VHH binders against Interferon-induced very large GTPase 1 (GVINP1). Designs and how they scored, part 34

Target 1, 242 residues: Interferon-induced very large GTPase 1 (GVINP1), of Homo sapiens (Human) (q7z2y8r1479to1720)
Amino acid sequence: DKRLFVLSILGLQSSGKSTVLNALFGLQFTVSAGKCTQGAYMQLLKVEETFTEELGFDFVLAVDTEGLRAPEHSNKSKDRDNELVTFVIGLANLTLINIFGENPSEMQDILQIVVQAFLRMKQVKIFPSCLFVHQNVGEATATDQTMDGRRRLEQKLDEMAAIAAEQEQCLDVTCFSDVIRFDVNTHVYYFAHLWDGNPPMAPPNPRYSHNVQQLKSRILMTATQESRGNIMKISDVKSRVQ
Below, E stands for the ipSAE of ESMFold2; O stands for the ipSAE of OpenDDE; V2 stands for 0.75 times the mean of E and O plus 0.25 times the DockQ between their complexes.

## First folded at step 25 (VHH; framework vhh_7z1x_3)

Design c22 (from n2 with E28D E104S; at its last look DockQ between E and O 0.14; V2 from the best seeds 0.00; counts 0 for: pae O 5.1 > 2, placed apart)
Fold by OpenDDE, look of step 25:
Structure c22 (fold): chain B 242 residues (1-242), chain A 121 residues (1-121)
Amino acid sequence: as target 1 above (242 residues)
Amino acid sequence: QVQLVETGGGLVQPGGSLRLSCTASGFDFSYYGMHWVRQAPGKGLEWLSSISKSGGYTSYADSVKGRFTISRDNAKNTLYLQMNSLQPDDTAVYFCARGIFTDSSGRFDYWGQGTQVTVSS
């Protein structure tokens, strides 16, 4: 029975989730424009045996998910999204929340679903981690935008936490950090544009590569930390999926 | 700190050859499998080839099998990619990557800044 670290990603449809996963681990999830991931797809990655002791796990299970708020499911989209988010968060040790663009209205609904899912996990004494990945951040306003972005995100998450707390009748929750271990300064990563210039002829942006490496390091660090606690086994994952 | 630096890219005519090099530093090169990947304009990252720590095992994507050869010199901390019979579709930025996984799908934790390869008449 081998040890597993489960990494999942959530985000809006066409927000670049699969691209991030592929960049992180050289995965083969579909990234083509116009094609949407349906449901959840999993890839099992075997860790080099030389590193299994250091990392504390034998496999990484990467979980790519259907984009949230998909137009194809407009009438039942909210319930479906709730179910998917809850399932994915419950399954994973670490969930990446992928944000593309600066439209707060689109993210509000998703953030509510995500926060509520984490709160539900807390209620059943499951404590997964999360990292936010905010893609397509411009260079010119990077510092100011990042600071303001972090502040706004934190405020929104706190607001969503309060709403979720009321809905779930949790009196001891007043902010997002009460729901899950979270620091907006260390748990949010801003990614540069994928391309250096105007596609399709532009080369990849070196900053994007650097951002990917930073996130990768954080993910592995988190994985190592998680492995020191209650490491999941393959059998545990099977049970959770059923 | 871990560094991978790709060199050897450039402009070549169809049917031509290039040899890419990747120099590793900041870690024990001999402890890691290594990979080559590429990214063409408007496309995602594509795995090309992998080589085991000792160099005894190699694997290739179907797209480059028979044309590309991966090798390594652990004494020089260098990874190589010999590219023959280059085609316009091979135009991309090529990256070397350090592997922490054992599968043949280009699983890695670090990659370099890349080197541009352009195949054009």
Scores: ipSAE 0.029, ipTM 0.332, lowest interface PAE 5.1, mean pLDDT 85
Fold by ESMFold2, look of step 25:
Structure c22 (fold): chain B 242 residues (1-242), chain A 121 residues (1-121)
Amino acid sequence: as target 1 above (242 residues)
Amino acid sequence: QVQLVETGGGLVQPGGSLRLSCTASGFDFSYYGMHWVRQAPGKGLEWLSSISKSGGYTSYADSVKGRFTISRDNAKNTLYLQMNSLQPDDTAVYFCARGIFTDSSGRFDYWGQGTQVTVSS
């Protein structure tokens, strides 16, 4: 039975989530080992055998989700989003939280759902990791890359953790760091916008490409660190996906 | 921008030796396993060797086992291929390549422009 590192990505509908996922894996791979369940799509990537002992895994399972708050699900979108996010966070070793732009209301809604899901994982003693990817942050308007932007995100996460703790009746949780291991200075990646200039004929932004390479290296580091513990086998993940 | 630049190619007599270098930039070199591949005139790509990110594990194609040695210096962001006992059928353009995953359409996600190695009397 082969060792599997599970990576998922979550984000709002039309938030550039697929673009980040495709950029992280270079050329696309078309091999799939899983079913689309509960709005999740999976791509299985086989690791070169020469590298597997040092990396600590034989495969990566990339889990892409339908965008949260999708219009076609508006009647029960909140309950469906909660179930999907909880499932994906519980499945993954590492979850990327994709945030696009600076709309505070959309950001708060997504963070609330995500923090609730991580709290539920804590209560069942599952401790997945997360990284935040904040896209479309221009250099002239990159307020979220400042110390103040990181402080505001951390405060919002702490607020969501306190609300979730009351809703789940978890008396020992007062801030986000009580829920998962998280450092706002090292777990948040800011991405420049994809195009340098006005589309449609603007060239790709070289800073976006650089951001992708930094994130990819962090994902590999995280995967290797987690493989030093008990990493899941393919059979374990297959039984939980069905 | 990811860049891989091969150097050290040239003309060499049969039985001779040559060392290729590949300088990497634009990514964290020490997090990635690396490869050497070659393309002879009119032929497809031939994988030659792979090396893990620390250099602790290596693999070689049967055609070069015992003659070629892959190595890396992560402090210099450089990959090497020591080629000994060269024969005329080793004549090719040699590329260094990056790729973590196996798939026929995407095994190598970045590679350089290559360096020509010619083995002739």
Scores: ipSAE 0.566, ipTM 0.855, lowest interface PAE 1.2, mean pLDDT 79
ESMFold2 (binder alone), look of step 25: mean pLDDT 85; pTM 0.858

Design c23 (from a22 with E104S; at its last look DockQ between E and O 0.76; V2 from the best seeds 0.63)
Fold by OpenDDE, look of step 25:
Structure c23 (fold): chain B 242 residues (1-242), chain A 121 residues (1-121)
Amino acid sequence: as target 1 above (242 residues)
Amino acid sequence: QVQLVETGGGLVQPGGSLRLSCTASGFEFSYYGMNWVRQAPGKGLEWLSSISKSGGYTRYADSVKGRFTISRDNAKNTLYLQMNSLQPDDTAVYFCARGIFTDSSGRFDYWGQGTQVTVSS
């Protein structure tokens, strides 16, 4: 019975979810323009024997998901998204919330679903972790933009937490950090553009690579921490999927 | 960017010793298990040794067990391979490699350029 750390990613359709996962772990999730992932795809990574004792897990299960708010599912999109988000968050030890661009309406809907899902998990005494990845952040005013971005995100998450709390009759929840352990300064990552310029002739952006390494380090740290208390066995994962 | 730079290779007589170093940059070194791999002329890649992120756990291939010692200094972002009792069949390019995962296609996500070790009389 091997120990499993489950990493999942959620985000809008064509937001670069698969790209992030691929970059993090050298995975081969399909990345194509105009095509979206259908359902959830999983890849299992085996940890080398020498490292399993200190890490606390034997495998990493990476879960790529279909894009949220997909046009193909416009009529059923909200319910489907809710189900998917709840499932993915419930399955994972750590979920990456991928943000690409700043569409306020779409972002708001997704964040509300995400916050609701985490609150539901809390109610059943499941305490998954979450990291936000904001991709395609420009270099100019990056510091100011990221500070403002963090503030806005935190405010939005807090508002959504309050709404969710009301809906679920959770009086002890007033902000997002009451739902899960969250610090906007340490749990939000801003990624540079993947490319330095405009594809197809643009070279890879070194900053993106750096950002990936930072996130990967955070993920590994989180995984190690989680393994001390909330590590799942493969058998447990099977039960959760059912 | 992630970078691994091996040093310490060279020509040595049979029975001699070498100490390889691998200097890491561009990532949090202390968060990663590290590995040594070699490739002899005309042969495939051969895993030699791994060391956990803290250095508390080590593993060796049978071919080098008792002769090679892997170690690391996280404060210096450096991986080491002490090679004793070198033999002609140890002649190879030696690579430092980062990675905690292993699969059928590869074990590691980043590699150094390698350092040549030649054992010859």
Scores: ipSAE 0.712, ipTM 0.881, lowest interface PAE 0.6, mean pLDDT 90
Fold by ESMFold2, look of step 25:
Structure c23 (fold): chain B 242 residues (1-242), chain A 121 residues (1-121)
Amino acid sequence: as target 1 above (242 residues)
Amino acid sequence: QVQLVETGGGLVQPGGSLRLSCTASGFEFSYYGMNWVRQAPGKGLEWLSSISKSGGYTRYADSVKGRFTISRDNAKNTLYLQMNSLQPDDTAVYFCARGIFTDSSGRFDYWGQGTQVTVSS
């Protein structure tokens, strides 16, 4: 009976989620390879036997979503996105929240959905982890360049948590840290664009590679930490998905 | 910048021994499992050995089991491969590589430049 660590990535449609997955793991998802009934695509990564005991898992299940909310779509599209987000957050041990660019409206849309999903998981005593990935921002690798961005994100998350607490009638929740374990300084990763300038005429941005390594190390460390607690067996995941 | 640098290759007679080293920089070496892989002339890549991040677990390909020993020194950020009883079929470029997934499920994400080992009389 093999142990499974489930990693998912959520983000708006056309937000560069596949670029992040490719940079982290060299993955290329297709709709025909592993689509589940709820618009999520899955790929199974096998851990070599040598590493499984110290890591605490035998496989990683990478879950990519179809992308959330498109502009001008109906309330039915928002209901589907809420169901999708709740499903993948409930399934995953760690969820990457992918935010592309600096559009405040798009950021608020995805933050509202994911904060509500995490609050629902708290209500049923499921405590998944998340990391925020904010890509295609100007060279935001120095702390002085991102300090205001981190403060702004934390304030926005706290605001969304308070709104979600009222909507879900959870009066003991006043900020995002009441919903999940969160530290804006260690759970938020910023990436500049992959290229210096406009592709294809631009060389790769060298700082993108460094930030990818930091994120990958944090994902692996989180996976090892989660495996010491509550990690599913692969047979249990197959039953849930079926 | 992630960097892996292999040293210790060279020309050795059959039955001889060599010790390869791989010095790592640019990442937290003690967080990662490490591997040795080789490529013989005109052949594909062959996985040889893996060692867990603490060094507590090791595994070897059947072709080198009993002759090669993988080890690591996390304080020196260095991976080692002790090769004994070398045969002409061991002639290859030897790479250290970082990664925990199998070839069929993923890929090693960093490789060294390789070091040439030639076994001939």
Scores: ipSAE 0.470, ipTM 0.807, lowest interface PAE 1.5, mean pLDDT 75
ESMFold2 (binder alone), look of step 25: mean pLDDT 86; pTM 0.872

Design c24 (from n2 with E104K; at its last read DockQ between E and O 0.76; V2 from the best seeds 0.75)
Fold by ESMFold2, look of step 25:
Structure c24 (fold): chain B 242 residues (1-242), chain A 121 residues (1-121)
Amino acid sequence: as target 1 above (242 residues)
Amino acid sequence: QVQLVETGGGLVQPGGSLRLSCTASGFEFSYYGMHWVRQAPGKGLEWLSSISKSGGYTSYADSVKGRFTISRDNAKNTLYLQMNSLQPDDTAVYFCARGIFTDKSGRFDYWGQGTQVTVSS
């Protein structure tokens, strides 16, 4: 019976999350990816046998979702997105939350859905991990800018946690770190622009490539740590997907 | 950026020995398993050996088992291949490579430019 590490990525439509998956693992979620639920696509990656004992898993299941829709003016898409996010977070050992750009409304919409889903997992004593990937933030030439971005994200997460706690009547939750184990300084990865200019004529940005390596190493470290505590078998995943 | 640099290639006589080195930079070397592969003239890429991130597990292709030994020194960010009992059909360009998965699209995500090994006739 083989061990499975489940990695999911969530983000709004057109947020570049498939690009991140391709850069991390060389995945191409085109026609070759299998669709197992409405809005979710899965690809199974076999780990080299020589590495499996030290890594603690034999396969990675990469789960890519259809982009979440901004729910500002559509309650139907909001209900579907909430169901999808809850399913994906409940399935995954690690969820990457992809945020593109600096639009405050879009950022708040995805953070609200994600925080609510993690609070629901806490209520049933399921403790998945998350990392945030914040793409297309300007050139990261000054550490003060990245520190300010982390403070703003932490504030928004804490605000969403407090709101969710009121809605769910969870008196012991006052900030996001009460919902899941989270450190804004180590669980948030900032990515430069993918291209240095317009794609047809522009070369890839070397800062983006460096960001990918840092994130990939963190995912491997997290997967190894998770495999020591709780890892699913392939049969468990087949049951949930069907 | 990720960089893998192979050294130690050259000309050897049949039955001789050679030790290849691969120096890694741009990533945390101790987090990754590594591989050696080769490409003989006019042929495709042939996997030779893999080593786990700590060095505790190794594997070899049948064509080199018993003659080649893979090892690593994580303190020096260096991968090694000790090649003994070399034969003319071992003549190839040898690459070190990084990769976690075995599927076609994800087996190796980085490799170096290679080092030539020539076993003289």
Scores: ipSAE 0.608, ipTM 0.868, lowest interface PAE 1.1, mean pLDDT 78
Fold by OpenDDE, last read:
Structure c24 (fold): chain B 242 residues (1-242), chain A 121 residues (1-121)
Amino acid sequence: as target 1 above (242 residues)
Amino acid sequence: QVQLVETGGGLVQPGGSLRLSCTASGFEFSYYGMHWVRQAPGKGLEWLSSISKSGGYTSYADSVKGRFTISRDNAKNTLYLQMNSLQPDDTAVYFCARGIFTDKSGRFDYWGQGTQVTVSS
């Protein structure tokens, strides 16, 4: 029975989720313009045998998901999104929350769903992890924006946690860090623009590549740490999907 | 950017020894397992050895087992290959490579320019 680390990604439709996954691990999820991921796609990565003992897992299952808040599902979008987010978070050891752009309303709705899902997992004694990836951060104000952005994000997540706690009658939860292990300084990654200049003729941005390497390192660290506790076996995944 | 720079290659006589070094930059070296591979003239890429991120686990191809030793110094971001009892068949360009996953996803995601090793009388 092989050990499995499940990595998933959530985010708005056309937010570059597949691109991030592909950049991280050389995956081949579809990133073509105009095409949206439907449902969930999975790629199984076999870990080098020499490394499995130290890493604590034999395979990585990367899960690319359908974009949230898809216009095609406008009338049932909230319920569908709730189901998808809950399913994905419940399935994964680590979920990447991909943020692209600054539409506050859409982002807030998704974040609330995410926080609620994590709280539900905690209630059933499932303790998945998450990392936030905020893409398309400008170069000129990156430092200031990052610091202010982190503060704002933390505040928002704390507010959402309080709301979720009230709804679920969890009196011991007052902030997001009470829901899951979370540090805004280490669990949030800001990515530069993918391109250096204006596409389609712009070269890749070296800073983006650097950001990818940083995130990849964090993912590996998290995977190793998570594997020291409760490792998901392939047989367990089958039971969770059913 | 991720960079791997191999050094230590050269000309040696049969039975001689060489120590190759690979200096890594642009990523957290201590989080990655590393590999040595080589390519002889007219031949494909041959895997030689792998080492886990901490150095606690190693593996070798049958062709070099007992003669080559892989090691690493994470504090120096350096990978090593000690090559003993070199034979003419060991003549090749040697590469250090980064990689966590096997062939389906690409065994190696980065490698250097390589260093030439020539074994000749």
Scores: ipSAE 0.874, ipTM 0.958, lowest interface PAE 0.4, mean pLDDT 91
ESMFold2 (binder alone), look of step 25: mean pLDDT 85; pTM 0.870
OpenDDE, look of step 25: ipSAE 0.799; ipTM 0.916
ESMFold2, fold request of step 26: ipSAE 0.530, 0.586, 0.575; ipTM 0.841, 0.862, 0.861
ESMFold2 (binder alone), fold request of step 26: mean pLDDT 86, 86, 86; pTM 0.871, 0.868, 0.873
OpenDDE, fold request of step 26: ipSAE 0.873, 0.873, 0.870; ipTM 0.957, 0.958, 0.956
ESMFold2, last read: ipSAE 0.606, 0.000, 0.581; ipTM 0.868, 0.074, 0.861
ESMFold2 (binder alone), last read: mean pLDDT 85, 85, 87; pTM 0.869, 0.858, 0.878
OpenDDE, last read: ipSAE 0.871, 0.873; ipTM 0.956, 0.957

Design c25 (from n2 with K53R E104S; at its last fold request DockQ between E and O 0.84; V2 from the best seeds 0.76)
Fold by ESMFold2, fold request of step 26:
Structure c25 (fold): chain B 242 residues (1-242), chain A 121 residues (1-121)
Amino acid sequence: as target 1 above (242 residues)
Amino acid sequence: QVQLVETGGGLVQPGGSLRLSCTASGFEFSYYGMHWVRQAPGKGLEWLSSISRSGGYTSYADSVKGRFTISRDNAKNTLYLQMNSLQPDDTAVYFCARGIFTDSSGRFDYWGQGTQVTVSS
């Protein structure tokens, strides 16, 4: 039986989520492929046999979701987004949270759903890992502004954790790091603009490529660390998905 | 930004030996398994050998098993291919490559410009 590392990515529609997946792994997902449950799309990647013992897994299951809809959609859409996010976070060993730009309303919408889902996983003793990918931040290389961005994200995560904890009556949760293992300085990756300047006359931004390599290396390190504990088998994941 | 640079190619007589080097930059070399691949004149790409991130596991194509040895030095960010008992059929451009997966969706994500190896009398 083969060992499986499950990686998921979440984000709003048109948030550059597919661009990140393509840059990391060359992944393409189509609705016509019909490989998924409703709203979640899966692609199985086989690891080179020479590497499997040192990595600790034989396959990667990449899980993409249809983009989360903006909050102006109906209550049915919000309920389905909540159910989808909870399912995907519960399935994955590592979830990437993709945030594009600095729109406060969009950021809060994603964070509220995600934090609630992680709190539910904590309550049932499921401990997935999480990394944040914050794309298209204006001054991604300026240390002071990156530190301010990290503080703002941490504050928002802590606010959402406190709200979720009150709803669930969890007195031991006061901040997001009580919900999951999280350090805002090492679990948040900032991505520069894809183009250096104004497309189409601008060259590709070399900082974006560098950001991709840093994230890919962190994903591999996380996957190896997960495999040292207890990594799922393909048969286990098949049962959960069916 | 990722860069792989092969060196050590050249002209050698049948039965001779060469050692190829590949210097890596732009990524954490010690996190990735690596490969050697070649392309003979008028042929497609041929996978030759793979080595795990620590160097603890290796594999070889049947065509080079016993004659070629893959190795790496993570302190120098360098991959090596020792080639012995070279024959004219080994004439090709040799590439080092990075890639984690075996299927067509992502076999190799980076490789260098290659180094020419010519085996002739």
Scores: ipSAE 0.610, ipTM 0.875, lowest interface PAE 1.1, mean pLDDT 79
Fold by OpenDDE, fold request of step 26:
Structure c25 (fold): chain B 242 residues (1-242), chain A 121 residues (1-121)
Amino acid sequence: as target 1 above (242 residues)
Amino acid sequence: QVQLVETGGGLVQPGGSLRLSCTASGFEFSYYGMHWVRQAPGKGLEWLSSISRSGGYTSYADSVKGRFTISRDNAKNTLYLQMNSLQPDDTAVYFCARGIFTDSSGRFDYWGQGTQVTVSS
């Protein structure tokens, strides 16, 4: 029974989720501007045997998901999204929450769904980790702008937590950090745009590559830490998926 | 950007020794296991050795066991390969490589330009 670290990614349709996963681990999830991912797609990665003892796991299961709130989906799409998000978060040791741009409405939608899902997990004593990936953040985001962005995100998360708490009758939750271990300074990664300029002639943005490496390091660290406390076995995953 | 730079190659006589170095940059070196691989003329890539992120665990190909030693200094972001009892069939370009997974599609995600090792009388 091999040890498994499950990494998942969530985000709105066309937010660049698959691109992030592909960049992180050399995966081959389909990247498209349109609806390319239906449901959840998984890739199993075998860890080098020499490294498994220190890492604490034998495999990484990367889970790519369908974009949330796809315009093409009717009202039934909301329930489906909620179910999908809950499933993915429940399955994963670590979930990447991918946010593209600064659209307040879109941001609110995804945060609401995600926070609610985490709250539900807490209620059933499942404590997955999460990292936020905020893409399309201009290079010019002076340390000050980034700090302001973080504050705004934290505020929004707290608001969503309060709403979710009310809906779920969870009186002990007043902020997002009550739902899950979260520090806006360490759990949020800002990504530059993939391209340096406007496609199709724009070269790859070296900053994006750098951001990927930073995130990858964090994921590895998190994976190691999580594996020390509660390691998922392949048999457990099979049971959860069935 | 992630960079790996191999050094220490050269011409050596059979039975001689070389120590290769690989300097890493652009990523947290101490978080990654590392590998040495080589490519001889007209041959495919051959895995030689791996070392865990802390250096606590190592592995070797049968072809180099007992002769080669992999080590690392995380404070210096440097990977080493001590090569002893070199033979003509060890002639190759040697690469330092990063990689966590063994999958065929991406066993190594980064490697350097390599350093030439030539063993000849």
Scores: ipSAE 0.868, ipTM 0.955, lowest interface PAE 0.4, mean pLDDT 91
ESMFold2, look of step 25: ipSAE 0.516; ipTM 0.830
ESMFold2 (binder alone), look of step 25: mean pLDDT 86; pTM 0.874
OpenDDE, look of step 25: ipSAE 0.812; ipTM 0.925
ESMFold2, fold request of step 26: ipSAE 0.540, 0.506; ipTM 0.849, 0.835
ESMFold2 (binder alone), fold request of step 26: mean pLDDT 87, 86, 87; pTM 0.884, 0.878, 0.880
OpenDDE, fold request of step 26: ipSAE 0.868, 0.865; ipTM 0.956, 0.955

